# VH-VL binders against Histidine kinase CKI1 (CKI1), part 19

Target 1, 134 residues: Histidine kinase CKI1 (CKI1), of Arabidopsis thaliana (Mouse-ear cress) (o22267r987to1120)
Amino acid sequence: RVLVVDDNFISRKVATGKLKKMGVSEVEQCDSGKEALRLVTEGLTQREEQGSVDKLPFDYIFMDCQMPEMDGYEATREIRKVEKSYGVRTPIIAVSGHDPGSEEARETIQAGMDAFLDKSLNQLANVIREIESK
Below, E stands for the ipSAE of ESMFold2; O stands for the ipSAE of OpenDDE; V2 stands for 0.75 times the mean of E and O plus 0.25 times the DockQ between their complexes.

## First folded at step 10 (VH-VL; framework fv_recaticimab)

Design v4 (from q5 with light chain S33D; at its last look DockQ between E and O 0.53; V2 from the best seeds 0.00; counts 0 for: pae E 2.1 > 2)
Fold by OpenDDE, look of step 10:
Structure v4 (fold): chain C 134 residues (1-134), chain A 122 residues (1-122), chain B 112 residues (1-112)
Amino acid sequence: as target 1 above (134 residues)
Amino acid sequence: QVQLVQSGAEVKKPGASVKVSCKASGYTFKSYYMHWVRQAPGQGLEWMGYINPSGGSTKYHQNFKDRVTMTRDTSISTAYMELSRLRSDDTAVYYCAREGYSGEYYSAFDIWGQGTTVTVSS
Amino acid sequence: DIVMSQSPSSLSASVGDRVTITCKSSQSVLYSDDNKNYLAWYQQKPGKSPKLLIYWASTRESGVPDRFSGSGSGTDFTLTISSLQPEDFATYYCQQYYDYYTFGQGTKLEIK
């Protein structure tokens, strides 16, 4: 189960379609960093109530870096704060139109994101392997 | 055969609620977005919102955000649309429609239900 | 919200005529990343559900006759019926699915 966070409808929809094509069975979507934070928080609360300590609300979060009001970096930082209180960490993959070696890519790491992926999602398999190897 | 079959006509009073069902068959229900579109008498098509394949996400048009609830039951391949606080101008034919998916792209509404007439009158 | 405007709102034609319906969007529905126009055309007959005719602006849905064609890009789109048949008299709607979903007001095609 993954979460796609993107304020742009068509970008969000296209990413969702690509992930489904790649074999992801459940793709959830939201249109803001604030909503992403809410969904993660609620999921973690439910997790504790149900005693499901082995399952995260989302296996992966695909986060758009550029969003109004709360960008992907701020959203990530806030999610990490909440997750810390639960002792969990969800892999967050930044999705952007920039190159992996760009300044933006460096900012993603500083914000607490786990990986960077271009909008094509072509390197998803490699990124997942890298994350799982850690 | 791929098809969507909706529940029967409804007659409601102002202030009441209506819940329309849409049963899917002939395809993998949980793989497709389900949309709801209504059409007032003699008027055009109006998009109301959608529910995503898993049922965990919905998006409603702002005109209905506070009054509409869309759900789905995967076990019986059925989608639901509930509209509350009904008004006379809610009188319309309500359609469920599947959003097509081919390759890696979602596209237009390729399968439609037969429509459900909802009449709101005092 | 993207506003879809069709023209004309209604028209009369005869069997065999070439018919053209125009749809304009208030903003582009062309997505630069995939170079696709998120535009569809539907046909609706009285008392019936809408039927998908064209998607991606120019791709015919399965089972749709060749006389139906869609063209255009960005903000200007056209549905063409090359030779009108008796069963083609109906109301036609364009729809954008680029930024959520919006329909045009419809074009009623009547028999002259």
Scores: ipSAE 0.846, ipTM 0.934, lowest interface PAE 0.6, mean pLDDT 95
Fold by ESMFold2, look of step 10:
Structure v4 (fold): chain C 134 residues (1-134), chain A 122 residues (1-122), chain B 112 residues (1-112)
Amino acid sequence: as target 1 above (134 residues)
Amino acid sequence: QVQLVQSGAEVKKPGASVKVSCKASGYTFKSYYMHWVRQAPGQGLEWMGYINPSGGSTKYHQNFKDRVTMTRDTSISTAYMELSRLRSDDTAVYYCAREGYSGEYYSAFDIWGQGTTVTVSS
Amino acid sequence: DIVMSQSPSSLSASVGDRVTITCKSSQSVLYSDDNKNYLAWYQQKPGKSPKLLIYWASTRESGVPDRFSGSGSGTDFTLTISSLQPEDFATYYCQQYYDYYTFGQGTKLEIK
């Protein structure tokens, strides 16, 4: 089950299409970091109530870095805070049109993202494969 | 065979609600977003919104946001659209449609239900 | 909302004719990142649900005959039927799916 977080409709849709082509069976979409945080938090709460705390609400989160109000870095930091109380860690992949410059790279690391992916998504399969091999 | 089969025609009075069902078969229901589109007699197509059957999240067009509710029951692979506070201009055929891909990346709506006629009359 | 305008609203043609239907969007539906136009065409026969013909402005859905082709970019799009067959008389709709979803008003294609 994958979550795609992007405030731009067509960017979010294109990412979803590529994931579907790769064989991802269930893709959730949302348009803000705040909604992403809500979905993860609710999913963790529900799984705790069902006794499934070792199962993540999403197997991967593709987080656009730049969004209004709560950007992808802020959303990731808040998700990591919630996850810490449950002892879990969802793979969160940063998606950006920028090369990871010194400040962007630092914020990616500080926010707790696990990988970086260009907005073209050409390396999508490779990034997933790399994360799964860890 | 991939199919979307909708509930039968309904006649309602103004002010009532209607709930249309859409049963999916031949594919993994939770893997594809479900859309609702309506068509008034002699008119074009109007997108109403979608539901992701996996988690139940929805998005509604502003014209319907305060009157429409989309739900699903994954145990029977069925999506539902409920429209409340009906008025005569809600008389239309209501379609469910799958957000698709078919050996390619995203395509628009690749599979449609047969439509459900809702008539609102006093 | 991106408004979609089709032209003509209706037309009459004979079997074997070449027919063009145009669709104009109020804003570009070209996504610069993948260089694709998020524009679809549907066929709807009376009493039937719509059927997807074309997506990405020019890509035929599987099973759609080669006589159907789509062209255009940005805001101006055309559906062409190169040689009309009896089964092609229907109403045709364009749809943008670049920023949510809107449909053109339809073009009714009648037999002359």
Scores: ipSAE 0.511, ipTM 0.833, lowest interface PAE 2.1, mean pLDDT 87
ESMFold2 (binder alone), look of step 10: mean pLDDT 94; pTM 0.955

Design v5 (from q5 with light chain Y101W; at its last look DockQ between E and O 0.60; V2 from the best seeds 0.00; counts 0 for: pae E 2.4 > 2)
Fold by OpenDDE, look of step 10:
Structure v5 (fold): chain C 134 residues (1-134), chain A 122 residues (1-122), chain B 112 residues (1-112)
Amino acid sequence: as target 1 above (134 residues)
Amino acid sequence: QVQLVQSGAEVKKPGASVKVSCKASGYTFKSYYMHWVRQAPGQGLEWMGYINPSGGSTKYHQNFKDRVTMTRDTSISTAYMELSRLRSDDTAVYYCAREGYSGEYYSAFDIWGQGTTVTVSS
Amino acid sequence: DIVMSQSPSSLSASVGDRVTITCKSSQSVLYSSDNKNYLAWYQQKPGKSPKLLIYWASTRESGVPDRFSGSGSGTDFTLTISSLQPEDFATYYCQQYYDYWTFGQGTKLEIK
């Protein structure tokens, strides 16, 4: 189960379709960092209530770096604060149109994101392998 | 045969709620987004919202956000749309529609229910 | 919201006629990343549900007769019926699914 966060409808829609084709069984999506934070928080609350300590609300979060009001970096920081209280950490993959070696890529790491991925999602398999190897 | 079969016509008073069902058959129900579209008498089509394949996420048009609830029951391949605090201008035919998916792309609404007439009158 | 505007709102034609319906979007529905136009056409007969005719602006849905064709890109789109048949008298709607979903106001095709 993965979450796609992107304020742009068509980008979000296309990403969701591609992830589905790649074999992701459940793809959820939201249009803001604030909504992402809400979904993660609610998921973690439900997790505690149900005693499902081995399951995260989402296996991966694909986070658009550039969003209005709350960008992907701020959203990530807020999610990490909430997760800390539950002792969990969801892999968050930054999605951007910039190269992985760009200044933006550095900012993703500082914000607490786990990886950087181009909007094409072409390197998804490699990114997942990298995350799983840690 | 792929099809969507909706519940029967409803007559409601203002302030009441209505819940329309949409039963899917002939395809993998849990793999497709389900949308709801309504059409007032003699008017065009108006998108109301969707529910994702798992049922865990919904998106409603702002015109309905505080009054509409969309759900689905995978065990019986049925989607539901509930509209509350009904008004006379909610009188319309309500359609469920499947969003097509092919070749990694979501596309247009390729399968439609037969429609459910909801009449709101004092 | 993307506003879809159809023209004309209604028209009369005869069997065998070539019919053209236009749809304009308030902003482009062409996605640069995949070069696809997120535009569909539907047919609706009285008392019936809409039927998908065209998607991606020019791709015919399965089972749709060859006389139906869609063209256009960006903001201007056209549905063409090359030779009108008796069963084609109906209301036609364009729809964008580029930014959520909105429909044109419809074009009623009546028999002359």
Scores: ipSAE 0.733, ipTM 0.899, lowest interface PAE 0.7, mean pLDDT 93
Fold by ESMFold2, look of step 10:
Structure v5 (fold): chain C 134 residues (1-134), chain A 122 residues (1-122), chain B 112 residues (1-112)
Amino acid sequence: as target 1 above (134 residues)
Amino acid sequence: QVQLVQSGAEVKKPGASVKVSCKASGYTFKSYYMHWVRQAPGQGLEWMGYINPSGGSTKYHQNFKDRVTMTRDTSISTAYMELSRLRSDDTAVYYCAREGYSGEYYSAFDIWGQGTTVTVSS
Amino acid sequence: DIVMSQSPSSLSASVGDRVTITCKSSQSVLYSSDNKNYLAWYQQKPGKSPKLLIYWASTRESGVPDRFSGSGSGTDFTLTISSLQPEDFATYYCQQYYDYWTFGQGTKLEIK
């Protein structure tokens, strides 16, 4: 189950399409960092109530870095705070128009993101394979 | 065979609510977003909103967000649309429609239910 | 909402005719990152649900006859039926799915 977070409708839909082409059967979408935080928090609460605290609400989160109000870095920091209470860590992949190694790449590490992916998504399969190898 | 089968026609009074069902078969229900579209007599098509059956999340068009609720029951592969505080201009055929996928995601509606006629009259 | 305008609102034609229906959007539905137009065409016969004909402006849905073709880019789109058949008399709708979903008002294609 994957969550795509992007305030831009068409970018979010294109990312969903690429994930579906890779064989991801269930893709959730939301348009803000606040909504992403709510979905993760509710998912963790529901799984705790059902006794499934070992499993994550989402297997991956694709988080756009630049969003109004709560950007992707802030959303990730808040998600990490919530996850600490449950002892879990969802893979969070930063999505941006910048190359790895820029200031944004450094902020992804500081916010607690696990990988960086440009908005073209050409490296999507490679990034997922890298995450799964760890 | 892939199909969407909707509940039967309904006659309602103004102020009442209606709940239309849409049962999916022949595909993985949780993998495709479900949309609702209505068509007043002699009029065009009006998008109302969608539900993601996987987690139940919804998005409603502004014109309906105060009166519409979309839900689903994944155990019977069925989506629901409920419209409250009905008015005479809510008389329409209500369709469910699947957001399509064919090798590449395209977000057009590839499978439609047969439609449910809702008549609102006093 | 992106407004979709179709023309004509209705037309009459004979079997074998070539017909053309135009659809204009109030803003571009071309996504520059993948160079695709997020536009679809539907056919609806009286008393029936709509049927998807074309997506991405020019790609035919599986099972749709090749006499149906779509063209155009950006804001201006055309559905063409190259040789009209008896089963093609219907109402045709364009739809954008670039920014949510909006339908044109429809074009009714009648016999004679």
Scores: ipSAE 0.558, ipTM 0.862, lowest interface PAE 2.4, mean pLDDT 88
ESMFold2 (binder alone), look of step 10: mean pLDDT 93; pTM 0.951

## First folded at step 11 (VH-VL; framework fv_recaticimab)

Design w1 (from q5 with heavy chain K30T; at its last look DockQ between E and O 0.61; V2 from the best seeds 0.69)
Fold by OpenDDE, look of step 11:
Structure w1 (fold): chain C 134 residues (1-134), chain A 122 residues (1-122), chain B 112 residues (1-112)
Amino acid sequence: as target 1 above (134 residues)
Amino acid sequence: QVQLVQSGAEVKKPGASVKVSCKASGYTFTSYYMHWVRQAPGQGLEWMGYINPSGGSTKYHQNFKDRVTMTRDTSISTAYMELSRLRSDDTAVYYCAREGYSGEYYSAFDIWGQGTTVTVSS
Amino acid sequence: DIVMSQSPSSLSASVGDRVTITCKSSQSVLYSSDNKNYLAWYQQKPGKSPKLLIYWASTRESGVPDRFSGSGSGTDFTLTISSLQPEDFATYYCQQYYDYYTFGQGTKLEIK
């Protein structure tokens, strides 16, 4: 189960289609960092209430870096704060149109994101392998 | 083989609620978005909203945000649309429609239900 | 919201005629990342559900006759029926699915 966070509708739809093609069974979507934070928080609360300590609300979060009101960096920082109280950490993959070697890419790591992926998602398999190997 | 079958016609009074069902068959239900579109008598098509393949995400047109609820039951491959606080101008044929999925892309509405007539009158 | 405007709202034609319906979007429905136009055409007959004819602006849905074709890019699109058949008299709708979903007001094609 994964979460796609992007303020742009077509970006969300395209990402969802690609993830489904890659075999992801459940893809949820939201259009803002605030909504992402809400979904993660609610999921963690439910997890604790149900006693499901082995399952995260989402296996992966695909986070658009550039969003209005709350960008992907701020959303990630807020999610990390909430997760800390539950002792969990969801892999968050930054999705951006910038170069992986750009300043923006470096900023994603500083914000607490686990990986950087361009909008094509062509390197998704490699990124997942890298995350799982840690 | 692939089809959407909707529930029967409904007659409601103003202020009431209606829940229309849409049963899917012939395809993997959880792989496709389900949309709802309505058409008032003699009028055009109006998109109401969708529910994503997993059922965890919905998006409603702002005209319906406060009155519409879309759900789906995977166990019976059925989608539901509930519209509350009905008024006379809600009288319309309501369609469920599958958003096609080809390759890696979701596209247009390729499969439609037969429609459900909802009449709101005092 | 992206507004879809069809032209004309209605027209009369005869069997065998070449018919053209235009659809304009208030914003471009061309996605630069995949170079696809998120535009569809539907046919609806009285008392029936809409039927998908064209998607991606120019791709015919399976089973749709060759006489139906879609063209255009960005904000201007056209549905063409090369030689009108008796069964083609219906209402046609364009739809964008680039930014959520919006239908044109429809074009009623009537027999002259």
Scores: ipSAE 0.846, ipTM 0.931, lowest interface PAE 0.6, mean pLDDT 94
Fold by ESMFold2, look of step 11:
Structure w1 (fold): chain C 134 residues (1-134), chain A 122 residues (1-122), chain B 112 residues (1-112)
Amino acid sequence: as target 1 above (134 residues)
Amino acid sequence: QVQLVQSGAEVKKPGASVKVSCKASGYTFTSYYMHWVRQAPGQGLEWMGYINPSGGSTKYHQNFKDRVTMTRDTSISTAYMELSRLRSDDTAVYYCAREGYSGEYYSAFDIWGQGTTVTVSS
Amino acid sequence: DIVMSQSPSSLSASVGDRVTITCKSSQSVLYSSDNKNYLAWYQQKPGKSPKLLIYWASTRESGVPDRFSGSGSGTDFTLTISSLQPEDFATYYCQQYYDYYTFGQGTKLEIK
């Protein structure tokens, strides 16, 4: 199950389509960092109530870096805070319109993101493979 | 093979509600967003909103957001659209439509239900 | 909402004719990241649900006859039927799916 977080409608839909072409059967979409945080928090709470605390609400989160109000870095930081109390860590992949510069690279690492992906999504399979390889 | 089969025609009074069902078969129901589109007699198509059957999340067009509720039951692969506080201008055919991925990635609405006629008459 | 304007609203033609229907959007529907136009065409026969013909402005859906073609980019789009057949009597709708969803008002094609 994958979550795509992007305030831009067509970016979100294109990402979903590419994930489905790769064989991802369930893709959830949301348009803000705030909603992403809510979905993760709600999913962790639900799984705790059902005794499934070692299962993540999402296998991967693709987090757009540039969003209004709560950007992708802020959303990731807040998600990491919530995850800490459950002892879990969802792979969070930063999505941006360009490769990160030195500042963006620091923000990616500091926020707790696990990888970076250009908005073209050409490297999608490679990034997932790298995360899976440990 | 892939089918969307909708519930039968409804006749309602102003102020009532209607709930239309859309049963999916021939594909994995939770893998495709479901849309609702309506068409007044002799008129064009109007997008109402969508539901992601996997998690139940929805988006509604602003014209309907205070009157429409979209839900689903994954155990029977069925989506629902409920429209409340009906008015005479809600008389229309209501379609469910699947968000497609039959081309490269995203191919608009590739499968449509047969439509459900809702008539609102005093 | 992106407004979609179709022209003409109604059109009569004979079997074998070349038919052209236009659709204009109030904003570009070209996505710069993949260079695709998120514009679709549907056919709707009387009493039937719409049928997807064309997506991405020019890509034919599976099973759609070769006589149907789409063209255009940005804000101006055209559906062409190169040799009209009796079964093509229908109403045709364009739809943008770049920023949520809106449909054109339709073009009714009558065959003499």
Scores: ipSAE 0.594, ipTM 0.852, lowest interface PAE 1.7, mean pLDDT 88
ESMFold2 (binder alone), look of step 11: mean pLDDT 94; pTM 0.955

Design w2 (from q5 with light chain Y97W; at its last look DockQ between E and O 0.83; V2 from the best seeds 0.77)
Fold by ESMFold2, look of step 11:
Structure w2 (fold): chain C 134 residues (1-134), chain A 122 residues (1-122), chain B 112 residues (1-112)
Amino acid sequence: as target 1 above (134 residues)
Amino acid sequence: QVQLVQSGAEVKKPGASVKVSCKASGYTFKSYYMHWVRQAPGQGLEWMGYINPSGGSTKYHQNFKDRVTMTRDTSISTAYMELSRLRSDDTAVYYCAREGYSGEYYSAFDIWGQGTTVTVSS
Amino acid sequence: DIVMSQSPSSLSASVGDRVTITCKSSQSVLYSSDNKNYLAWYQQKPGKSPKLLIYWASTRESGVPDRFSGSGSGTDFTLTISSLQPEDFATYYCQQWYDYYTFGQGTKLEIK
């Protein structure tokens, strides 16, 4: 139900462990924005073919902002384009190694991300609760 | 009580495939990553990859990426490793190993299967 | 891959000796966010599966005798057997899981 996107192995693994402790039963990982886009796109295609139209491929995506080739902001923009064709919107949480400055905040908003979380993950539960309250 | 029991020894010709099974008991199969590690005669341990039984996602080491397939059947708590296009240097003992998890941290490999000897000879 | 280099490749020691085996990684396996070293030690006796001894560089797995201890941080790690017993004849492997999974080449311990 959750996708963790980060090109750094230990960051993905630590995030996965914390999500598992919170009760997330299925955490999938990938190491690039391009692979994240592929997984979402394929999941939406299979969802339509199988008639499961009221379920997203992932309930949440945790997207690292800094990745080679396709960074988290670009990956999010591409995912939003695909989602528009299906009329859905997956919660996408930006993950960064520092608190956002004005430019970082603008990039998260412009890319279409729904929340921000630093890599310490101390606020993970709070961020999810804020999104779920909507 | 916690055990990993592997399928029996195999003798294969070059070019064939082998599929090794690993049956878990005494713990929640879906809750722990399953790894495969091999050991050629007189050599050290070589990590091949893992499967997350919860969703079936995998990661393979580059040396095996084009020849290995790892799967699982959660209904019988069993993981599988299939290696294709076998070569004589694939002769080894193949182990399954569980990755430990406690207190939100994944740890090292805390439970190992007994090993499956695969011999590849002409 | 992070390369794990063990030293020595083999050694002989007597019952009661203090034995030290070292493991050096090609890059740090200390993750700054949790301050943990992603380093483990395994024991493998002839004809048997590996057995986990130590993880997080210094945490002893349950059921492992107190004579086994691990130390070190970053790139340099040590497994110590404080008083060697006859059943400690085995090959010892270090392993990192900071960046996927890599084992050292092994250290064979012979009891004389």
Scores: ipSAE 0.645, ipTM 0.853, lowest interface PAE 1.2, mean pLDDT 89
Fold by OpenDDE, look of step 11:
Structure w2 (fold): chain C 134 residues (1-134), chain A 122 residues (1-122), chain B 112 residues (1-112)
Amino acid sequence: as target 1 above (134 residues)
Amino acid sequence: QVQLVQSGAEVKKPGASVKVSCKASGYTFKSYYMHWVRQAPGQGLEWMGYINPSGGSTKYHQNFKDRVTMTRDTSISTAYMELSRLRSDDTAVYYCAREGYSGEYYSAFDIWGQGTTVTVSS
Amino acid sequence: DIVMSQSPSSLSASVGDRVTITCKSSQSVLYSSDNKNYLAWYQQKPGKSPKLLIYWASTRESGVPDRFSGSGSGTDFTLTISSLQPEDFATYYCQQWYDYYTFGQGTKLEIK
């Protein structure tokens, strides 16, 4: 189960389609960093209530870096704060139109994101492999 | 073989609620978005909203956000649309429609239900 | 919301005629990342459900006759019926799914 966070409708849909093609069975979407934070928080709360401590609300979060009101960086920082209280960490992958070696890519890591992926998602398998190897 | 079959016509009074069902067959139900579109008599098509494949996400048009609820039951490949606080201008044919998926892209509405007539009158 | 505007709202034609319906979007429905136009055309006959004819602005749905064609990009689109057949008299709708979903008001094609 993965979460796609992007304020742009078509970006969300395109990402969702690609993820499903790659074998992801469940793709949830939201259109803001605030909503992403809410979904993660609620999921963690429910997790504790149900005693399902072996599972995360989402296996991966695909986060658009550029969003209004709360951008992907801020959303990630807030999610990390919440997750810290539960002792968990969901892999958050930045999705952006910039190059992996760009300054923006560096900023994603500083914000607490685990990886950087371009909009094509072509390197998804490699990114997941890298994350899971850590 | 791929088809959507909707529940029968409904007659309701103002203030009531209606729940329309849409049963899918011939394809993997849980892999596709389901949309609802209505059409008032002699009018055009109006998109109401969608529910995503898993059922965990919905998006409603602002005109219906406070009155519509879309759900789905994967076990019986059925989608539901409930509209509450009905008024006379809700009289319309309501359609469920599958959003096509080809390659890696979601596309247009390629399969439609036969429509459900909902009449709201005093 | 993206507004879809069709022209004309209605028209009369004869069998064998070439018919063109226009659809204009208030915003571009061309996605730069994949260079696809998120525009579809539907046909609806009285008392029947809409039928998908064209998607991606110019791709015919399976089973749709060759006389139907879609063209255009960005904000301006056209549906063309090269030689009108008796079964083509219906109402036609354009639709965008670039930013959620909106339909044109429809074009009723009647027999002259």
Scores: ipSAE 0.848, ipTM 0.929, lowest interface PAE 0.6, mean pLDDT 94
ESMFold2 (binder alone), look of step 11: mean pLDDT 93; pTM 0.952

